# Designs tried in a protein design chat: VHH binders against q9uj72. Part 19

Target 1, 324 residues: q9uj72
Amino acid sequence: MFCGDYVQGTIFPAPNFNPIMDAQMLGGALQGFDCDKDMLINILTQRCNAQRMMIAEAYQSMYGRDLIGDMREQLSDHFKDVMAGLMYPPPLYDAHELWHAMKGVGTDENCLIEILASRTNGEIFQMREAYCLQYSNNLQEDIYSETSGHFRDTLMNLVQGTREEGYTDPAMAAQDAMVLWEACQQKTGEHKTMLQMILCNKSYQQLRLVFQEFQNISGQDMVDAINECYDGYFQELLVAIVLCVRDKPAYFAYRLYSAIHDFGFHNKTVIRILIARSEIDLLTIRKRYKERYGKSLFHDIRNFASGHYKKALLAICAGDAEDY
Short names: E, the ipSAE of ESMFold2; O, the ipSAE of OpenDDE; V2, 0.75 times the mean of E and O plus 0.25 times the DockQ between their complexes.

## First folded at step 4 (VHH)

Design y4 (framework vhh_8dlx_2)
Fold by ESMFold2-Fast, scan of step 4:
Structure y4 (fold): chain B 324 residues (1-324), chain A 121 residues (1-121)
Amino acid sequence: as target 1 above (324 residues)
Amino acid sequence: EVQLVESGGGVVQPGRSLRLSCAASGFTFSSYAMHWVRQAPGKGLEWIGNIYSSGSTFYNPSLKSLVTISRDDSTNTLYLQMNSLRAEDTAIYYCARGLRYFDRTPYMDVWGKGTLVTVSS
């Protein structure tokens, strides 16, 4: 949608699309003497998700088998995660990532933060439905049981999908900025509750006004204030919300840079962001990445990954190496 | 040119204290969070702690009682005070410039070349 904020993905609907021919090519690739991984990459990264769903349907009709199942049987490691991930409808992929963040060894709080802080009301509603259908569990109940404290309270607010949209009120922004300033000074449980209510419920446009008023009152950036006043996952979640409000593509560029250059490389995070953002704003994320970090996302992925896994990630990232 | 230069390393006896310095140039030092990171021989990188532009500090919980980080914005210098040094503190110590904001995992875009600290008699 081109309603004032222009962002661009890297994957678009293929012209002259033929799902029967694509299914036949994929069948040959998976059932051949050796699995033709280059064919899988060339087809699946050059079709939008809706087209991949049509290919899966044609594959089932032609071979009597599930494309996703056949790929999982023939592929391994991170390459399998990339190819399988591309086959999920977006709400179901979000649900899949949230389920594994909570039902694996320990809890992946960074995954919970990334998804719940960044998704729109519509995306949250759709992922809740997908989660219930896929796992026969309520997403809200699983978040409640896996998390605690103000971190839990903030995630519970976000998962309601009830953020205000479409208006601004400068007088209210000044009032909310005063509440945020007091919350940074007092740091009580009640102040943490007021802070989360403002950050989770006000519209993005309204929050941008609140952050400007906060700077005027405190002389401090909102992110800097949060980092100095709070700690733990609660602090990380509040920062993620502020960064998404200011520039969501820049938030994802930061998350990718972190995942690639952290002490423990986070392959799951790189895969998740590239797939989830491929049809939304990944090209804009790529531009923010280069602007902020001096090197292209393409360059860093090339150095981080290897083999067909590398080829798949670079194909999703898209573009010519010289253009990055 | 953006540059960080560590100094103060050397051989020190167990139980002693040592202060490392990091001289920053080519950027507005007072505007950035700064980090200390170490790497013991044959081991990975270990984050020690950071200091925000405001002077607020955060430490690796395993090291919190043994180290103090401070800064002097008038001289563009970062410090690491280490107390009760042990043989296992032998490492190359790096200072690094942080991102504008801190996340739980330490993130740096500019690194010094490091200074070696050897704890032995």
Scores: ipSAE 0.000, ipTM 0.157, lowest interface PAE 18.7, mean pLDDT 85

Design y5 (framework vhh_8dlx_2)
Fold by ESMFold2-Fast, scan of step 4:
Structure y5 (fold): chain B 324 residues (1-324), chain A 121 residues (1-121)
Amino acid sequence: as target 1 above (324 residues)
Amino acid sequence: EVQLVESGGGVVQPGRSLRLSCAASGFTFSSYAMHWVRQAPGKGLEWIGNIYHSGSTFYNPSLKSLVTISRDDSTNTLYLQMNSLRAEDTAIYYCARDLGYFSRGPYFDYWGKGTLVTVSS
């Protein structure tokens, strides 16, 4: 049985990798009269991120230019976002997405929820460092200034990256479940704080026990209770945490489905999830998507995207065996 | 490929009970929340309730004491048990698949054709 990070992803390290040859081919593709977009797709979607970083180094050595910069000059629209996105180390890509969620017109709260509710302690710490390095700003301070209320308080807790890890405590799970049940009955600011502290700070394994105990004492599912008792982005953030604890790939499948089928079609969300999850669990996300929605992710991308943008997204998705 | 087929409707006398079924196919039934919705003649759609994959149920407050929703994941079947039927319960009853995670209320992507329930003496 081979079960590792890349086994559940859709992009794997290329065997017999030659970064100098790949850099030369990309240089030719970008320097031509008409940019060879198929060459860019074929190379960048079939190399893991570490290999793409080596290609960028070889490109700089060979041409004295920045590969990402040259791609941004030659490409446009969503295709540019896909190709450039692939060139980011994962923590820097998370930082990039968070920066743009906060520094545009308004705030993209769904992007903040998706990233901060789904990332591990290590990923959060790395993205905080990358954010500071790239933007010369403190991620925590930007979240504080762009958000408010209990939503802010919950995001501020998550961005600390201090979730417990390790062994479970069944007795504590029963106690925490009672606290959550009382929070759903009372709905005060103090109870919202207690609910947030439990959901943000207990380990995933512990929270699964807490949710089971909550259903036993309340007769109600944790997500259902939150949806009944709370609203707004605070409610959506709490639900995202619960869904990630239960089945993180299924949470991303839902996010993709919503992004594809919502009014205006949230291309940035589709691009972000496909790239960010390509080397982690995108294969499992594809399976959950098909199981939950009756159609493959491949089928839905094919129907909403077009041209080289479509080709790039489908290459990252890598298809579903049932779609061929 | 998603299909939902309601059955069990018909003519029933006031005060009686009736159980409706919905046979689901073409998707992993056990992974989805399911809903019951009805439409009385000349009126809009009325949400009856839902059941999540966990088995948790939520009902329209006006109907909670009169209906029970259940599911059998081994047979991919959704049920609606109705008690103390009234003339006002005359409607076409639809089962519907929940849109998925983050559903805030009765959001659906697939519906059956419906089954007619007529309550008359």
Scores: ipSAE 0.000, ipTM 0.158, lowest interface PAE 18.1, mean pLDDT 85

Design y6 (framework vhh_8dlx_2)
Fold by ESMFold2-Fast, scan of step 4:
Structure y6 (fold): chain B 324 residues (1-324), chain A 121 residues (1-121)
Amino acid sequence: as target 1 above (324 residues)
Amino acid sequence: EVQLVESGGGVVQPGRSLRLSCAASGFTFSSYAMHWVRQAPGKGLEWIGNIYHSGSTFYNPSLKSLVTISRDDSTNTLYLQMNSLRAEDTAIYYCARGLKYYDRLPYMDVWGKGTLVTVSS
């Protein structure tokens, strides 16, 4: 089994992996009178997602049952959400989070922003397929029906998964920076459309040149200009795109810090980011978190979470309070 | 136990078409997404595309007009059809097993040994 070795994540493939043995241990843990939550944590947080999928298949073969379903029946609260979340393939987990952001009470616009602003073209294509297969609904149609205005138009652009890739064009970057500067001055519907077209469609490398040229023209940072000129979820989405272009791990560190220190520990966001980024860049996110906020992510999770839920989050986060 | 074996590679002239096959054994082929990946001499891995258990396909946008991926679950075989071959398509072509609905390289847990395609005149 091979997965996770090429990313600065916190979860890596277990050596000497035996999915049958792991499935038996999980079956015992879930079928006991007192559910062995420590066993669930120790196994599921120490296997990469590909290995967890193999465990789920072995569990189905041995017991004729769905592992995720059994965990949902036996577990409760946020601990259930963590354990079940670990069992999703990444595109299906993104689809799951987006479905619940739109089909729950109200719309969770911050979840839509986080996922759609941060995912690559490949991740968007995979997520759309997973969403359709799991929910028998078209992701694009659900976004359209649940959102409105320029916020909707921007999300509809991102969900196409058609961001440019390849070499940079400095002349076009200067031109695009002028368009962004005019959009901040005029703020018409047409200018908002041009702005979202640039931020959603140009490559990350190209956008870094655009932001540099924008600073030269305007004398202002791109994030500061957006914050001054726009508002609402449209503004938040545009800022998320810029932050992801500049330093995606720092964007997730910011999201985690906000979720932990805002009114109430925002459990869904913390769980989602830790799971989704565990095999990609969570170690880098931890480093950005410590550098920017002075305390480790481990320290803050330990202080705000409790019980087996805390143990599970800390196991995914890994490390300790002393480092980052 | 679990094996993927590519075949159909060889020397082909520029502009021609070629179909590669991948024979799977030791697992329930119909339950897995399958991928094609290539590696040109001196370059890194380049993902070509995948096909889910449902038959839905996703391609590298740079290659979409040049390739078609298909599968035959009754014979446990994955196919890659390539058209308009150029010298830069010279590479070792691998088939790889993904898990269900994802096509990330870190989640391709079983790889074949590869088949060499050389495009030269």
Scores: ipSAE 0.000, ipTM 0.125, lowest interface PAE 19.0, mean pLDDT 85

Design y7 (framework vhh_8dlx_2)
Fold by ESMFold2-Fast, scan of step 4:
Structure y7 (fold): chain B 324 residues (1-324), chain A 121 residues (1-121)
Amino acid sequence: as target 1 above (324 residues)
Amino acid sequence: EVQLVESGGGVVQPGRSLRLSCAASGFTFSSYAMHWVRQAPGKGLEWIGNIYHSGSTFYNPSLKSLVTISRDDSTNTLYLQMNSLRAEDTAIYYCARGLSYFGRSEYMDVWGKGTLVTVSS
């Protein structure tokens, strides 16, 4: 119980919540000749996901229509993606993003890495079920068919959702660190398999001990060793796992910074992370972002987004361009 | 305003060592991964290596025996130490700010103007 150990989101349940009133306000906003986008932002970004689900149910009851469908029909561009994205339960949103990462014009490997490297066993189980129900396909089968090599093998391991939990063994950590060191010196398929099995299956607490022991025996950081020994999406996936183990909010801060500043301005990644992390650790992500990059996430969103899209992202992000 | 300024280039004889510096300003240097990249005459960009904010380094395997990267966060300075220089090391050397902890070359956003290193007898 230390203050530095708390993680915090930016979106909380609204007090005195009335889903019927919110549904009526949203119906009015969407049915006008000019859609009241500020009303959509003010309501949907200030309710938790469970409350948004109740609003959608009330909307369907009153209007006989689907709120997500009406928003997709009336809205455009990235603003549409933000507003519609807020209306998904978290496991269905993960399933939605994974489906489009694999069934779009190409495979979005960075989306696969981000979701599968960062989600807990429970989240993985729930997203697999949501994916199957929504798309009538097995997530595991689609990953297998869309990917290849050691990258595929590592994603297939992660999607099982069988990571050990709450287990620590210092003696085993020393042994696992030696295996990882051997894998970096002898780059065989068998060593790549041993590396992925350790990183995908050991608990986060255990892996932190493994990384400390690895530093002791190799004289090198685990991320640096992986970057020296491996390449391609396999390397990127292994690094993502290590970063999530060390500091998951810092991993998402890194992903956001990259998405905002990279050529092409990867808006879909910014939208996905802000929505997915809004009720988990987005406030902690904001703190890591400022610590690492010298500018606030709020400031960077203001500079790279515009219009109602900008207003929506800033409302989800919350906070100011100043320190706090 | 974010700026990177390389220095220390010049003419050096084969087999000698040379240290390049890069002075950073306008951003929190200690929070960023930094890269060295070179471009030989008539060739494309070649990534040399990076150094994370933690001080950990990663090198292009083809160049690892030639170079060492270091940083001094108190003076906002990045260094590239080169040993056993050969004629093929003749290039313009750039420092660049990394967009990510991962240190991939495609995620560099700010570049210096470069410093020329000529390895000749």
Scores: ipSAE 0.000, ipTM 0.122, lowest interface PAE 19.6, mean pLDDT 85

## First folded at step 5 (VHH)

Design t1 (framework vhh_8h63_2; at its last look DockQ between E and O 0.88; V2 from the best seeds 0.00; counts 0 for: pae E 3.7 > 2)
Fold by OpenDDE, look of step 8:
Structure t1 (fold): chain B 324 residues (1-324), chain A 121 residues (1-121)
Amino acid sequence: as target 1 above (324 residues)
Amino acid sequence: ELQLVESGGGLVQAGGSLTVSCAASGFTFSYYAMGWSRQAPGKERELVAGISSGGSTYYADTVKGRFTISRDNAKNTLYLQMNSLKPEDTAMYYCAKGYWRPSLTPFFDYWGQGTQVTVSG
């Protein structure tokens, strides 16, 4: 169940990279009567984020205009979201997604869960900074105001970015497993607190031991136990944490599959995950997706998306229909 | 592994000059904006200067006209020339890797261990 293989993305630095040339091509694509969307896809999906930033700078220098701004003006719908999304540095993109998840009426709790359950301490720290810089608000405060209950408490714990790192302790793991087991048995507020504290603060390595011990003492899988004992977004968040601890790529494969098949192709989720993970582990996600669901992520994207939006997603996915 | 190693810090008198350097490794140096931040005791870390991959520069108001940030991509090295130093410039100076944001302040996401600069007055 635990992943021990290599992690790889789908987007890599382009060789022989020339930001000026790319900026010129993008300028030509965006300045015409009709936007050349294929040109945008061919360039931006084939450059790593750092390179895209260089292109943006070159663009600004050449035309005195912001590339993202021009794209927002010229593009529409989900295609715009993809192209614009690609232009954010990773922390800023996380901040962007979190902000929009909490902006307006309602809250996209699933977005909060996905991001906060999956990001490292470093990533969390950076996205907090980015959030503050971009929106002049405190991420923790906004999360607090937009959520409630044990769900909020857990998110607030995660957003601190203070998960333990380091050595494992088998004895402690056994103890923590007992606590988790008891929490599943009693299900009181106090137990929920203890449960989320363990899941949010112990190292991934330690938690893997905890989960094994939990299985040993309870005879039940940690995720199954959570699903049986808890409900709502709190449940979903706990599950997300456990899944990320076990196999982060697998978690995202699950999220993508669910977004595509269970929610009528939830565009925001698909876009966010593909963009955010494209340089990290999207290839591995593809592999997990194929292994788990029998069809490739590429296949499903191709079948459920359309137009230049589809082309963009497929380009990021960078897979073959016959491949994983 | 990404590394930023600062050097050149030391004790200088007010009005003096000092150049600190940062050796970068573990990433494509030329692709990223670089910068310097500093932190004085009891104060928050503050951005001092930034330089884009394209050579655009940013300076905090407190150091404008006195400090000069530069980079040598061939050597994967970042520099900060500090002139007319003041006691208020006393701080740990950190080399930083980040992103250039047009018309905005740079965003840094990784820092070195720092080099101490002390200005006596």
Scores: ipSAE 0.652, ipTM 0.873, lowest interface PAE 0.8, mean pLDDT 94
Fold by ESMFold2, look of step 5:
Structure t1 (fold): chain B 324 residues (1-324), chain A 121 residues (1-121)
Amino acid sequence: as target 1 above (324 residues)
Amino acid sequence: ELQLVESGGGLVQAGGSLTVSCAASGFTFSYYAMGWSRQAPGKERELVAGISSGGSTYYADTVKGRFTISRDNAKNTLYLQMNSLKPEDTAMYYCAKGYWRPSLTPFFDYWGQGTQVTVSG
């Protein structure tokens, strides 16, 4: 059985796809002193990433020009970021986001957490290759140099892309739960190391057993215990790992809600999540968002974004009948 | 399940020719750039050739004029015709799937299990 029909995203391969016709319409939209931004949206948000790559090739064959470059020249601000971002192959988009998170004197730790806590082993290996190809830099070395302490150690573990897969072991789950509980009680550097090694290396299936046993031993939820015991980005990373193990679409719904409401509309985070999850689980993320927050993601984007930028985000979100 | 299965490798004399092929399944073959990488014992994997969905080609300098990449989208099959083979072409040859990049080398992020090509001098 193929897994190609198993899709929980919002963007699917378009039927009756004609990359030559699409490239011609994009060429027309990018001509003159103003571009037809609605045409860009109507085409690029309605094709899957693989189809968008074919459009870019057709565009270069017809016009001798780079479609992404032409869009960056004609577009500005957050609308540019959405439309250019749609044209990245997925591993290159992750690499792009990580590079810019670490570029310069500051580090965007929330971007590092979001990407590295949520990606699968395969996705991590692919993004490391993309990072090296695109930037001539080693992703692990850059993370090491831009971060420190147990936060760094945890990211370095995750970026190996070697989380265990396969069978569960209930006896080990009980032992691991006791180790986690003791780490919350003792709070030493060695306990922090033991805790992150369990969370980063055990399979998702095994960790769900561990979290159940932790509740039995301690009477506490794992996230609440981490919040009481630790702080800073190390604490935030540990929480992200636990949330991704439990319900990854709900983790992204939480991140989107926070990006929309907590600091004003944090454009970079909203753009990144919508693009990166559009062909994976964005439909499921929308459902978790409405379940958890009462209003749909579509409604919140409509209320907080504007212009063609809003139109592009809403097109990727796709909406549902309840989200006018 | 996404799968790339190489075949056609073997032993060949220097100066000879060989065709390797790759059967692809589990994805829409015609949507992606395809290519060949190779890895000799103790060396890093290197990109040999790439072909876009539309037929544009890329070749490493070391194989230009000797190797020809082609694809049959109806049969989901990728080919590498290797002529004028040299002992330094000895390697495991991997079918690769990925993305065409205008004006740049193709990016590949998935490989098959490989087929061995051995060139004796």
Scores: ipSAE 0.419, ipTM 0.782, lowest interface PAE 3.4, mean pLDDT 90
ESMFold2 (binder alone), look of step 5: mean pLDDT 88; pTM 0.883
OpenDDE, look of step 5: ipSAE 0.589; ipTM 0.854
ESMFold2, look of step 7: ipSAE 0.328; ipTM 0.742
ESMFold2 (binder alone), look of step 7: mean pLDDT 88; pTM 0.882
OpenDDE, look of step 7: ipSAE 0.419; ipTM 0.785
ESMFold2, look of step 8: ipSAE 0.389; ipTM 0.766
ESMFold2 (binder alone), look of step 8: mean pLDDT 88; pTM 0.882

Design y1k (framework vhh_8dlx_2; at its last look DockQ between E and O 0.67; V2 from the best seeds 0.00; counts 0 for: framework grips)
Fold by OpenDDE, look of step 8:
Structure y1k (fold): chain B 324 residues (1-324), chain A 121 residues (1-121)
Amino acid sequence: as target 1 above (324 residues)
Amino acid sequence: EVQLVESGGGVVQPGRSLRLSCAASGFTFSSYAMHWVRQAPGKGLEWIGNIYHSGKTFYNPSLKSLVTISRDDSTNTLYLQMNSLRAEDTAIYYCARGLRYFDRSPYMDVWGKGTLVTVSS
């Protein structure tokens, strides 16, 4: 299964873009006691992130105010989270989500898994930088302090952003598959280390070969093997890595479905994925979602969300009549 | 045919008031949000404000104190009341039809030809 060549987002650069006029309209929408939420949705969900940044800059220049700040002041609940989330550059948004996942009492391990298992080396690098700039903390240090065990070790490996890229080696793939098979058989700490090292450091192309060889050797699917042999967040992280290697859009479709149906519409997850993937592969995610689950993502969002929050999510999702 | 026609423009002295009209035809006017936009000489488009079918209005913060937008759905007419006009208010003023639903553009899909307002002593 090929991941990456035919992926498409739902949000694109708007033609005839005028950041000043957009900022003026947003100013009108946000200034005063009555907020025009529809205007916010119409503008911000129909501009790419780069354009939104330009709008924010224009807004600042014209009114001497921060657009995100004004949005946070004027908006509430999940709608605020969506609108504000759209205003972050992708690395800053990831950093924001990670920071909040680790802030306070407890840790949102699923957020850490989702982000760190799915991001490219470049994205991870930018995310780390953004995290440091925004919060004056080191992302690796925070992850280290908030997690433990092999789960921590795996996250720490991923957050380095040093996954191999490039050519494949079938012979090496066979060897690695043997290691993975042994790891599933023995399940020692050492084997867990070897397993996560392979999954975190080999290229996606190489890992696809590894997984095929693993199937050949063991007669078992890699995900099934992991599920059988391991548990906890470590297991979930490993599965996430494998799923991302196989089909990243499918992984996010799975995450969205789970968020919507298994967790009573987990708003944070839905918002994060829609925003983060809107310009990358959200259309493909929609396709995978429908293929796998028989209903469209648009349909489920429409049925489970309400108000302007729903409108905003649907606008990002960008469904059409066939999605009803 | 969908059409918007602005009127009421002309030469006015500073400090005076002016009311512009926009006559709409060819569509169900009452179902659409309407906008006023202006363009000063040598400058880009400036959004003035809009009015929804509900009568709710929003304004450019920079112009809010100087303008009032209203509509008469019985006559398919949009209005822009401007008070205390200044030289910098010299521009071509356009009325435009807003979009009903989310589209590729948050702007307007139909524009009038505009009416010129010149503020000079």
Scores: ipSAE 0.846, ipTM 0.949, lowest interface PAE 0.5, mean pLDDT 93
Fold by ESMFold2, look of step 8:
Formats: structure tokens, sequence, C-alpha cells
Structure y1k (fold): chain B 324 residues (1-324), chain A 121 residues (1-121)
């Protein structure tokens, strides 16, 4: 894919693309006694998703084999997750990550928050369709079953994919800001419901007006107010929504920093963000990361990962000249 | 000047063997993976296999039993041994410089001019 110059990814369509030769080289990498992990990295991280789909098609046509399946057989651990993840079309990757966040024992609430708070209406629609086709399940029903309380109610609102678009109403922004302020004062179930409905349903443009008016009324930043008023995954989801409205690349930079430096670090989160944002805004995310944290994302990944896993993550992330 | 020169092509009968050579100059040969690629008349490029600095080799699964790639770093020479040649092996055979094992350099950035192998009865 192609984006505007002020928001950019790190992976672009390769010039002189030859999917048949790429598939042959992947066949050599995967079907012999040894696995050529460096070849996997150098091909798959240097092709855009659309090109990777053409490679998978060529591989199937040529060998009668499923490329993702062959990679899962030969690879292990986090390296497998990176390389297999690169082979998913974006809606199916989101669906795959949500499915695995909810299957089995426990739920990965941070995955649910990260995906559902950040995706556009179109992306949500396409991931729901992919989820239904791939897993024969309804995404909304699964979220309902695996979550509870106001956290569930907020996720259920987001997953509808019906956020208002292009609409602004300054008078309504002032009214909505007053509702948010009262919700922080009283904290009843009804106030929580009104708060999440405003944050989930108003357009990004309208919410920026609401946040400005909230600061005028209360003297507080919206994120600080939410942090003082609420707790748990509901609080984390509300903060994620606000941060995505304000500066989505900065939200992902914050998530990456937390995932790298958090207690026991969260490989799945790093992998998911790098893959999902690689063709959208990962370059912009890198810039926000360095601005806020003083070190490059490249440096921190190099420090926290090892082996071919590290090589794959660094190839997706890329770096500035000083990182090398 | 970075240069790759193939040799050893020619007309050969079906069922015979042939060894192609690729002489490398102008770069540190031992630091690079090397590839063999061929192009049959009227067809696209077909990857044959590669060899890393370590001597590890990987082959197109369609050709694995018919070819062997080797390298001699002391003479900067890449080899392709082909056995049991068939009419479909008629092609121009190219050697190409692959990845430098220390970094992520351009992929197959230098190619030879190729050597023609004709398998004819």
Amino acid sequence: as target 1 above (324 residues)
Amino acid sequence: EVQLVESGGGVVQPGRSLRLSCAASGFTFSSYAMHWVRQAPGKGLEWIGNIYHSGKTFYNPSLKSLVTISRDDSTNTLYLQMNSLRAEDTAIYYCARGLRYFDRSPYMDVWGKGTLVTVSS
C-alpha cells in the first residue's frame, strides 16, 4: 500500500518483484533438511503484504503446499509468530490476533484494547468478516462471552464499527464535555455508560473539540481525569481511545515502550504492532518513540530480542543511520 | 569493478553431466552468498539454488536431486554440477551475488552475463 508523506510505514512494495522466483527460494528455505531463516527474513520483510500474498499463491501453485503451514512446521517460538504473521492479509491478521487473545484459558485484554480502540470503521468491518469466514464464529458474540462489565460494554460499542465520521458540532462538544466531567465526579454505572458512548461514537474530529472543552471546564487533561476516576481494563480502554484520537502513532509508541520495558516484556504485543503498522505508520511511530523516550525503537528492540527473532523484528522496524 | 563470469556451457547430450564455473572478482567473495539462476528459451527466470559463506546450500525443490552447488573461496570460484541432463535443462545459466552475511545488502545485486547450455540429441 501507498500512504501520504506525513504518515508512513517502513515496508513498501519491492521494485522488480518476481513472485515465482521468491516462491522458489522459499521452497529451498523450507523444504530441505535445514531451514534458511535468513532467506525467509530477507524475502518476507522486504515485500509488502500484497506481494507476500502473490508469493504464497505462487508457492501453492508450484509445490501444492501451504507456505504458512511449511513455516509453522520448520520454525518455532517468537520467530515463527513474526514470519507467519507477515503472511496474513491485514483483516485476517486482526481476526487471528483477536481469536487467540480470547481462546483457551484467560483473555489478553491488552490485545482487545489495542486492536479495537485503534481501528477504523472499515477495518473493523473487514476484520469481523474475516473472523466469521476463518473461525465460523461471530466476533461480537465471542467478545461478549469473554469479557464483562463496562469494559465489555465499551468493546461491544467499538466492535460495531459505527463511529460518526466527518461530523462536528461545537455546541454538542460543550455538552458532551460537561457529561464527561460529571461522569468523573459521580462515577455511577449510568455515568460510565454515557462516558464510553461519547468516546466510542463521536468522530475523532468532534472528540478533539470535546477534549479541549473538557479542559476548559475542569482544568484537567482528559487522560489524567480518567486515570484518577477509573481503574482496571475499563480505564485502560478509555485511555487508549483518547490517545488514539489525539495521536495514534504516539499511542502505539507508548504501547511498544510498555511492552519492551514492562515486567516480563510482552513479545506478542511487539510483534503485533510491528506487523500491523508496518505499511501504515510504523515510521511515524518510530519518530514518536524517540521523541518521547530518548532512545530509538530500533535500539530497544536490539537490546531485548535475540537470534533470528531479533533480525526479523529489526528488519520490519528498520532504523535511522545512527542505529547501525 | 565487481564482475562475475560464467563458463563451461555448450552442447551436451541428454543423460550426461556438466559442471559450470563462475569466476568472481572485485569484491570479497567469501563474505557473500552466491546463487545460480537459469532462463529457458521463452521462459522466466528460475532459481536453482544458493550457497552461503559457511558452505550451506539450499536448492529449488524441483531441482534438488539434479544439481550440486559448491564454492572455492581460495580461487573465488562458484560451481554448479548438473547431472542426468534433460532437454528441459536447456537454458542460459547465470551466477549472481547474494546477501552479504554481515548486513542486509541488496538482493542479487550483481549478475554474470550467463553461459548457454543446450541439451540436444
Scores: ipSAE 0.588, ipTM 0.875, lowest interface PAE 1.9, mean pLDDT 90
ESMFold2, look of step 5: ipSAE 0.576; ipTM 0.869
ESMFold2 (binder alone), look of step 5: mean pLDDT 86; pTM 0.878
OpenDDE, look of step 5: ipSAE 0.835; ipTM 0.946
ESMFold2, look of step 7: ipSAE 0.546; ipTM 0.860
ESMFold2 (binder alone), look of step 7: mean pLDDT 87; pTM 0.881
OpenDDE, look of step 7: ipSAE 0.813; ipTM 0.935
ESMFold2 (binder alone), look of step 8: mean pLDDT 86; pTM 0.878

